VH-VL binders against Calcium homeostasis endoplasmic reticulum protein (CHERP). Designs and how they scored, part 22

Target 1, 141 residues: Calcium homeostasis endoplasmic reticulum protein (CHERP), of Homo sapiens (Human) (q8iwx8r149to289)
Amino acid sequence: ETQLDMNEFDNLLQPIIDTCTKDAISAGKNWMFSNAKSPPHCELMAGHLRNRITADGAHFELRLHLIYLINDVLHHCQRKQARELLAALQKVVVPIYCTSFLAVEEDKQQKIARLLQLWEKNGYFDDSIIQQLQSPALGLG
Short names: E, the ipSAE of ESMFold2; O, the ipSAE of OpenDDE; V2, 0.75 times the mean of E and O plus 0.25 times the DockQ between their complexes.

## First folded at step 11 (VH-VL; framework fv_ozuriftamab)

Design z53 (from z50 with light chain H33Y; at its last look DockQ between E and O 0.91; V2 from the best seeds 0.85)
Fold by OpenDDE, look of step 11:
Structure z53 (fold): chain C 141 residues (1-141), chain A 121 residues (1-121), chain B 106 residues (1-106)
Amino acid sequence: as target 1 above (141 residues)
Amino acid sequence: EVQLVQSGAEVKKPGESLRISCKGSGYTFTSYYIHWVRQAPGQGLEWMGGINPSGGSTGYNQKFKGRVTISADKSISTAYLQWSSLKASDTAMYYCARDFWSGYEEYFDYWGQGTLVTVSS
Amino acid sequence: AIQLTQSPSSLSASVGDRVTITCSATESVNYLYWYLQKPGQSPQLLIYDASNRATGVPDRFSGSGSGTDFTLKISRVEAEDVGVYYCQQWDDYPLTFGQGTKVEIK
């Protein structure tokens, strides 16, 4: 099995973190889909995003912009029926969302909460995951 | 105030070339995609394609790919739509529209006033 | 391409009437928008993401729906609401519009 280059992934994530442009998000998304060749690869990518987003000291913009990437990937997983990548993201979305939400003040929490509303509307996750996202303090417990 | 101002109406013959323009003002031009949407007489709206003025990356509706070129000159905050060889079927109103994007929201928030292109022999 | 079909194609209402326009998609859509094109004008955004009113849009306009079926409602239509209404999707390229619904006032 071909090894994923996480440095290459990080090189694509950096522009997303720094600039948060459509092109940067698109490039990251396209790379993820191009490398979603097996369940282990999907889990590796999802796990990497989790680690970056939930890392101690990660600033709000890093977390928010990478969650924007995840949001775009979720949408395209649904469109393209990419079930393996979707499943991998479903395994990491709770710590990603809850950590990001609890780390900031109310005004920034609202920006993150808007994504939850979108995810509920679009049906990306089952009820058990949604319930955990709706209670961030309990989601990390 | 955000504005998209398009060039004036055009009357052309089949086979002629044409370039129409859309100038943005009141915002950072390179921060927003510009799209082109056409409307044939008495018909609905049809997406043609779009451009990122920052770098010039373009996307096209396959229906128009190869027949039109979308470009931009960021130094004068202007996007372009051009034909090398017009057809009678190109007769339509052409709108440019700004692509608002916030990371999770996206829509056409501002539109040009339209450019009427008439192609007839 | 995702096709959007609106119903009705045209309608005539009296001032104060309730107006309902539907938009059906060939497949499930997450990002659905409504635009109004008044006579002789450019399209203007009314609703984004199916149910959110754009800035400056009166509260008499409301959007609802999910999946393949969406609805735009005008609770009390006014003379200034005359024009052609379009739904539009941004789930996949090419971007596509409904065929439009012409709204006239009696």
Scores: ipSAE 0.896, ipTM 0.951, lowest interface PAE 0.6, mean pLDDT 96
Fold by ESMFold2, look of step 11:
Structure z53 (fold): chain C 141 residues (1-141), chain A 121 residues (1-121), chain B 106 residues (1-106)
Amino acid sequence: as target 1 above (141 residues)
Amino acid sequence: EVQLVQSGAEVKKPGESLRISCKGSGYTFTSYYIHWVRQAPGQGLEWMGGINPSGGSTGYNQKFKGRVTISADKSISTAYLQWSSLKASDTAMYYCARDFWSGYEEYFDYWGQGTLVTVSS
Amino acid sequence: AIQLTQSPSSLSASVGDRVTITCSATESVNYLYWYLQKPGQSPQLLIYDASNRATGVPDRFSGSGSGTDFTLKISRVEAEDVGVYYCQQWDDYPLTFGQGTKVEIK
């Protein structure tokens, strides 16, 4: 059975949401790598982040700070060749990005769009995913 | 205006101890990591390690781990680099640098003026 | 650790020349930086993330490249551009620098 301590995960996510320090991001990332035991474990973690970020009650800072965590995890997945965790994040990035982008006005959209530029440059996603991220209304449809 | 001001040049003998300092001003000291970078005479730059002044956590280049101690005193906005026993090979210019991190972008945005340490018989 | 090798090790240029400096990494790098260390000064950031100019850096400086191969260009060198240029990576610890490229103005 695929089990993860989601209370432990949320306890690490809260400092990221509240203050978003390098140490908080690192702790969340390290937990995710330590618990990436199988494809189903990776999908549970990625799905949990999607659910937190896309929730109706999620405000922009929560969304942005957890996207910063995802950004750091994507980098380390690429470096460590953690293909299963990368694949799990690729499955959820469209709703995560597009919901967050569409929920705010242009100045905050610019902050999110800078992340897309970085993700495109670093090659984390294929062209199909990038195209959906570039057209957020279509990406959620 | 953000500034990192380092302690003055040092002339030491092998086996002596030394602590050099880097004082930050014009910003919230505990909000940014401070890193140390060395430059041996006529040589390039080499990262030594860094510290989070907020909690005192450190990271070291393995080459220098056990040879040097990085610390900070947040009450006076100062980071330190310390040797318990200097070697002639420690002769170098030592820089501190502030680690700017925005969540996805990271770079050294401010540097100290450097501290020249000379270790000779 | 990720090793960075710069080319050339040194060069001499006239004011107005175009200068090209390369940086080769032993493995793929996403986060590549360029610094200038002017004579008697501490390093200063020119380029972050391969191609983004730092605040206040003139547009005659440009960075490009990806993977293992990166380039810094000075379109029209000025006398104030004298110094040693370093590339640096932040993909993995320990952070590492290239060995430097000394640029002299004749």
Scores: ipSAE 0.776, ipTM 0.905, lowest interface PAE 1.1, mean pLDDT 93
ESMFold2 (binder alone), look of step 11: mean pLDDT 94; pTM 0.949
ESMFold2, look of step 12: ipSAE 0.752; ipTM 0.897
ESMFold2 (binder alone), look of step 12: mean pLDDT 94; pTM 0.944
OpenDDE, look of step 12: ipSAE 0.894; ipTM 0.951
ESMFold2, look of step 13: ipSAE 0.764; ipTM 0.894
ESMFold2 (binder alone), look of step 13: mean pLDDT 94; pTM 0.949
OpenDDE, look of step 13: ipSAE 0.894; ipTM 0.951

Design z54 (from z50 with light chain L95W; at its last look DockQ between E and O 0.89; V2 from the best seeds 0.81)
Fold by OpenDDE, look of step 11:
Structure z54 (fold): chain C 141 residues (1-141), chain A 121 residues (1-121), chain B 106 residues (1-106)
Amino acid sequence: as target 1 above (141 residues)
Amino acid sequence: EVQLVQSGAEVKKPGESLRISCKGSGYTFTSYYIHWVRQAPGQGLEWMGGINPSGGSTGYNQKFKGRVTISADKSISTAYLQWSSLKASDTAMYYCARDFWSGYEEYFDYWGQGTLVTVSS
Amino acid sequence: AIQLTQSPSSLSASVGDRVTITCSATESVNYLHWYLQKPGQSPQLLIYDASNRATGVPDRFSGSGSGTDFTLKISRVEAEDVGVYYCQQWDDYPWTFGQGTKVEIK
């Protein structure tokens, strides 16, 4: 099995973090889908995003912009029936959301909470995950 | 104030070439995609394609791919739609529209006034 | 391509009437918008993401729905609301519009 190049992934994530352009998001998404060849690869990518987003000292913009990437990937997973990548993201979304939400002030929390509303509306996650996202303080355990 | 101003109406014959324009103002032109939407006489709206003025990357509706070219000149904040060889079926109103994107929201928030293209022998 | 079918294709209402327009998709849609094209004018954004009024849009306009079925409602139609209403999806390329609903005032 071909190994994923996480440096290559990081090189795509950096423009997303710095500029948050539609093209940057698209490039990151396309890379993820092109490398979603096995469950372990999916989990590796999802885990990497979790680690980057939940890292101590991560800036709000980094977290928000990468969550935008995740949002776009979730949408395409649903449309493409990419079950393995979706499953991998489902395993990491709670710490990603809760850490990001609790780390910022109310005005910024609203921006993150908007994503939760979309995720509920679009049915990306089961009820157990949604309940954890609705209570960020409890979601981190 | 955000504005998209399109070039004037065109009357052409089949086989002729044509380029129409859409000039943006009141905003950073390179920060927003510009799309073209066609409306044949008495018909609905049809997405043709779009361009990122920053870098010039384009996307097309397969229906129009190879028939039209979308381009942009960011130095004058202008997007273009062009045909190398017009057909009678190209007769329509053509709108340019700005693509608003916020990371999780995307829609056409501003539209040009439209350019009527009439192709007849 | 995702197809959007609006109902009705046209309607005539009196000022003050309640107007309801539906949009049905061939498959589930997450991002559905509504546009209004007034006579002789360019389309303008009315509702985005199914239920959010665009800036400047009166509160008599409301949008709802999810999955394959969406609805635009005008609680009390006014003369200035005359035009063709279009739903539009952003879920998949090519982006597509409904065939339009023409609203006239008696």
Scores: ipSAE 0.872, ipTM 0.943, lowest interface PAE 0.6, mean pLDDT 96
Fold by ESMFold2, look of step 11:
Structure z54 (fold): chain C 141 residues (1-141), chain A 121 residues (1-121), chain B 106 residues (1-106)
Amino acid sequence: as target 1 above (141 residues)
Amino acid sequence: EVQLVQSGAEVKKPGESLRISCKGSGYTFTSYYIHWVRQAPGQGLEWMGGINPSGGSTGYNQKFKGRVTISADKSISTAYLQWSSLKASDTAMYYCARDFWSGYEEYFDYWGQGTLVTVSS
Amino acid sequence: AIQLTQSPSSLSASVGDRVTITCSATESVNYLHWYLQKPGQSPQLLIYDASNRATGVPDRFSGSGSGTDFTLKISRVEAEDVGVYYCQQWDDYPWTFGQGTKVEIK
């Protein structure tokens, strides 16, 4: 049985959504690592982020700021060899990225595409995931 | 125009206290961490620590923890590096640097002019 | 801590030469930056995240690399490029610098 305090998670996500400071990102990341106790826990956290980011009507700032949280978590997963949390994020990154990319004009799309270049360089995702991220309309579905 | 202006050079004796300053202008001071970087004579750059001026949260390179105190006064947009008891080995150029963070890119984008601290008997 | 070793420690170049500086890390680094400290000046950012040129940096400067091995190149060195070049990692505390590469123009 998998139990997570999603109210506490949302309380940490809101400052990230609103102001996206380094301290807010760090608090959200620390909560995720402290609660990454099993694959189902990791999948619940990652699924929650997917649901928030891909919701119809989510504002771009919400999507972008939570993607910044995911980016920081990916980096620390790699450094700490947190394979289960990394795997959970890998399962949701395609809809997260592709929905956010397709929702905005070219200026903001280029900002998001630079994140993809960073993710590819840092080796967070295998070739099949990277290919889907590079073709956003095909990646959704 | 973003600027970091540091206090002037200091000549001190071992055992004396010292506080040097870094004043930020041309930007919202509380929105960026300020870091201190040391350069001993003939040596390279060493990160000493940094501060979030908004809440006063600090992080230190363990090499310098307990040797210096980093603080800020956000009402005058100023960060400080302070020693309670200087040693001759503290002789160095000290730079402050602004921590730019875009959400995923992070680096020192602006540097102060440096404060030379000389500690000799 | 992540240690960064630059090569060479110093070099002397003529105007127009191609200059190559390397930075080797003791473990994999995702966030590597290059700074130039010109004589009598503060350090200035040249390259961030291995390959991105900072604002106002001429296109004769380029960076590359990933993992543990990184390179800074000056395609045609100019007299103003004299100084000490430092790589820096921003992956893990403490944020460390390479020991520096002194570039002199003969």
Scores: ipSAE 0.691, ipTM 0.886, lowest interface PAE 1.4, mean pLDDT 93
ESMFold2 (binder alone), look of step 11: mean pLDDT 93; pTM 0.942

Design z55 (from z50 with light chain N52D; at its last look DockQ between E and O 0.91; V2 from the best seeds 0.84)
Fold by OpenDDE, look of step 11:
Structure z55 (fold): chain C 141 residues (1-141), chain A 121 residues (1-121), chain B 106 residues (1-106)
Amino acid sequence: as target 1 above (141 residues)
Amino acid sequence: EVQLVQSGAEVKKPGESLRISCKGSGYTFTSYYIHWVRQAPGQGLEWMGGINPSGGSTGYNQKFKGRVTISADKSISTAYLQWSSLKASDTAMYYCARDFWSGYEEYFDYWGQGTLVTVSS
Amino acid sequence: AIQLTQSPSSLSASVGDRVTITCSATESVNYLHWYLQKPGQSPQLLIYDASDRATGVPDRFSGSGSGTDFTLKISRVEAEDVGVYYCQQWDDYPLTFGQGTKVEIK
């Protein structure tokens, strides 16, 4: 099995973090889909996003913009029937959301909470995951 | 105040070339995609394509791909829609619209006043 | 392409009436918006993300729905609400609009 180049992934994530443009997010999304060839690769990508987002000292914009990437990827997973990548993201979304939500003040929490509203509306996750996201303090265990 | 101002009405014959324009003001032009939407007489709205003025990357509705060219001149905050050879069926009102992108939301938040293009022999 | 079908295609209401417009999609849609094109004018954003009112839009306008079925409601229609209403999806390219619903006042 071909090993993923995670440096290449990071190089695509940086513009997303810095600018959060459509093109940057699209480039990141397209890279993820082009490399979602096996469950292990999907889990590696999802795990990498989790690690970057939940890292100590990660600033709010980094977390928010990468969650925007995840949001876009979730949408396209649903449309393209990319079940393996979706499953991988489902395994990491709780710590990603909860850590990001709890790390900021109320005004910024609202920006994170907006994503939860969209995810509920769009049906990306089962009820057990949604319940964990609705209670961030409990979601981290 | 955000504004999209389009060029004036055009009366052309089949086979002629045409370029219409859309000038943005009141915002950073290169930070927003510009789209073109067509409305034939008495008909609904039809998406034609869009451009990122920053870099000039374009996307087209397959229906119009090869028939029209979307471009932009960021130095004067202007987007263009052009035909090399008009057809009678190109008769329509043409709107440019700004693409608002928030990271998770995307919609047309501002529209030009429209450019009427009439193609007849 | 995702097709959007509105119902009705046209309606006539009296000032103060409740107006309901529906938009049905050929497949599930996550990003559905509504625009109003008043007579002789350009389209303008009315509702985005199915239920959020654009800036300056009166609270008599409301949007709802998910999946394949969406609804725009005017609780008390006014003369200034005359025009053609369009739903529009941003889930996939090409971007598509409903065929429009013409609203007139008696």
Scores: ipSAE 0.874, ipTM 0.948, lowest interface PAE 0.6, mean pLDDT 96
Fold by ESMFold2, look of step 11:
Structure z55 (fold): chain C 141 residues (1-141), chain A 121 residues (1-121), chain B 106 residues (1-106)
Amino acid sequence: as target 1 above (141 residues)
Amino acid sequence: EVQLVQSGAEVKKPGESLRISCKGSGYTFTSYYIHWVRQAPGQGLEWMGGINPSGGSTGYNQKFKGRVTISADKSISTAYLQWSSLKASDTAMYYCARDFWSGYEEYFDYWGQGTLVTVSS
Amino acid sequence: AIQLTQSPSSLSASVGDRVTITCSATESVNYLHWYLQKPGQSPQLLIYDASDRATGVPDRFSGSGSGTDFTLKISRVEAEDVGVYYCQQWDDYPLTFGQGTKVEIK
């Protein structure tokens, strides 16, 4: 069966949540790529991130910092042609973005919306996903 | 006001050692990578490498790996570029630049004034 | 490494001219920046992420493009715009610059 060390993953996520340095992001990303051995492994990682970000009571900094990790992973998926990990993230990005966007007011919404602009420009998602992200209340339907 | 102030111009002979410096002020030095960029006379810009002053981790352009050492002393907010044995081909202007990273946007937002290094027999 | 090629290598313009500089990459890039190095000065950031102006950069400067082809435009050149313009990518290490475009005012 598909096994991942989720304690190890969470130990790498915590510095990202707390301080969100470039080095912390890189360590989390490197772990994800080294463990992206099959589609089920990719689904487990992506689902774990979705669960952490969309959890009731997750504070904005946790959500934002883990979205920054996802952004870095999306870029490197494109460069490395890591199609299975990209596909796994594409399946969870709508609840991740829309939950985070709707949980905050305009100042923080603008931080999240700038990431959507980047994702559109960089071509990480098809038009259907982009349309859902552009209409967050509808995207959570 | 953010400033990167570099050490003064150097005139050296081949085979000599040299360390040039880049002192950051007006910001939290350990929060930003510092990179080194060279510009040979009459030529363009070439990235050499960078350092995270917080932990001292470095990354190098393979072209310069083994030829130079990048280091930092965070107690005095200073990054260094060092050669153990200069060559005439090391004659260039050397810039330090601050790596701004917002979480997803990244670029060189501040540059030092440059240090001219001349290596000739 | 990702190589960036600028065109033209140099140009001479009159005040008020429209100037167009291109940057072509050997592979697709998501993070493309433009810098200006005025005579005797260090480089300064003009445009980041293809099209966003850095703080204090006049709106006569604009950037566009995606994938492998990028453009910097100066809508009405001024005397202070002289210098060498460089594109630079931050998609992958080693970081690389274009060879530069020298802009002179005649």
Scores: ipSAE 0.752, ipTM 0.910, lowest interface PAE 1.2, mean pLDDT 94
ESMFold2 (binder alone), look of step 11: mean pLDDT 95; pTM 0.960

Design z56 (from z50 with heavy chain E105Y; at its last look DockQ between E and O 0.89; V2 from the best seeds 0.82)
Fold by OpenDDE, look of step 11:
Structure z56 (fold): chain C 141 residues (1-141), chain A 121 residues (1-121), chain B 106 residues (1-106)
Amino acid sequence: as target 1 above (141 residues)
Amino acid sequence: EVQLVQSGAEVKKPGESLRISCKGSGYTFTSYYIHWVRQAPGQGLEWMGGINPSGGSTGYNQKFKGRVTISADKSISTAYLQWSSLKASDTAMYYCARDFWSGYYEYFDYWGQGTLVTVSS
Amino acid sequence: AIQLTQSPSSLSASVGDRVTITCSATESVNYLHWYLQKPGQSPQLLIYDASNRATGVPDRFSGSGSGTDFTLKISRVEAEDVGVYYCQQWDDYPLTFGQGTKVEIK
């Protein structure tokens, strides 16, 4: 099986983190889909995003912008029936969301919480995951 | 104040070339996609395509691909829609619209006043 | 392409009436917006993401729905609400609009 180049992934994530442009998000998304060739690859990508977002010292904009990427990827997974990548993201979304939410003040929490509203509305996750996201303090427990 | 100002009405004959313009002001022009939407007489709205003024990347509705060209000159904050050879069926009102992207969703938040293009023999 | 079908195509109401417009999609849509085009004017954003009023939009306008079925409601229609209303999806390219609903006042 072909190895994923995580440095290449990081090179695409950096513009997302720094600029948060539509094109940067699209480039990251397209790379993920082009490399979602197996469940292990999907899990590797999802795990990498988790590690970057939940890392100690990660600033709010890094977390928010990468969650925007995840949001876009979730939407496209649903439309393209990319079940394996969706499943991989479902395994990491709780620590990603909860860590990001609990790390900031209320005004920034609202920006994170808006994503939860969208995810509920769009039906990306089952009820068990949604319940964990609705209680961030318990989600990390 | 955000504004999109389009060029004036055009009266053309079939086979002629045409370029209409959309100038943005009151915001950073290169930070937002510009789209073109067509409205034939008495008809609804139809998306034609869009451009990122930063770099010039374009996307088209397949219906119009090859028949029109969308471009931009960021030095004067202007987007363009052009035809090399007009048809009578190109008669319509043409709107440019700004693409607002929030990270959550995107929509058309500002529209130009429209450019009426009439193509007849 | 995702097709959007509005109902009705046109309606006539009296000032103060409640108006309901529906938008049906050929497949599930996550991002549905509503625009109003007043006579002789450009379209303007009315509702974004199904239920959020755009800046300056009166509270008599409301949006709801999910999946394939969406609704725009005007609780008490006013003369200034005359025009053509369009739903629009941003789930997939090409971007598409409903055929429009013409609202007139008696």
Scores: ipSAE 0.888, ipTM 0.950, lowest interface PAE 0.6, mean pLDDT 96
Fold by ESMFold2, look of step 11:
Structure z56 (fold): chain C 141 residues (1-141), chain A 121 residues (1-121), chain B 106 residues (1-106)
Amino acid sequence: as target 1 above (141 residues)
Amino acid sequence: EVQLVQSGAEVKKPGESLRISCKGSGYTFTSYYIHWVRQAPGQGLEWMGGINPSGGSTGYNQKFKGRVTISADKSISTAYLQWSSLKASDTAMYYCARDFWSGYYEYFDYWGQGTLVTVSS
Amino acid sequence: AIQLTQSPSSLSASVGDRVTITCSATESVNYLHWYLQKPGQSPQLLIYDASNRATGVPDRFSGSGSGTDFTLKISRVEAEDVGVYYCQQWDDYPLTFGQGTKVEIK
């Protein structure tokens, strides 16, 4: 119905990228839920996050902090039964996780891999997606 | 190295006011929420609320909203729990606890030693 | 609010025994933690996110579970393990604790 204001979204994402406080994460999450009006709106938000995180110039802090946002949104989607937003994130999580994991060395890979353990335990994704996340090079191939 | 040091035990009468304190040291005080947890005699732990010392934003368990005020003075790295009018039912041990957030995990990683508040008529 | 129920409410164990404590939630819980409060002391974190030992916690403590059912185990208990064990959730506000499990060591 209405066009999403991606400048507004990016203005909320920047504090997450820069400082990644709980309050910044909450503001980004609240914006996403407030604007999750239809499946296409959800897909636009999820696609935007994928594009920002997988961009060639994205540095590790940007990727990690936006993945933390995604993690918080996944949790609240499950609690609120926000089926459309969850589905949209499920469509983009493999490139997001696998690109971020493969871009860094073991120390930072461990930080990202702990999120996979959490996502697996919390049941956000089906077995096919989890298997791709567990083998990042195969997941992108 | 990280420490939360609370003010000493208090013996009060119903209707009196009280403010107890929790001083953080060994870390950047404004980077972590501080929460208050009560334990009535012989009872379990009960979350009361918390504060972000950076901006003063608070959240309360509805059970205690209006009964207590949570505040902080970041210039001296101290959080406070205060009552304007104590009741006998406020007799309890009160703990402050630091809210650790890793980006996704969140738990109480450090606790104060506790402040025993006794309110007796 | 998410309610957490622990079982048993209390137990008495001999040194060397295995102790099992359960925590059941009224809703699915993604962020479940365990604390120990030794006599006369503040609570201390034992296990975070169901199964991860906090810094300095001995290997004899382990946690497991997901969804609504969680377990804390102490293999070969020691005298110093006496106290009250609490599960706690950080999924939704208000934050809640289980009612506690008192462990006595004979």
Scores: ipSAE 0.697, ipTM 0.899, lowest interface PAE 1.4, mean pLDDT 93
ESMFold2 (binder alone), look of step 11: mean pLDDT 95; pTM 0.960

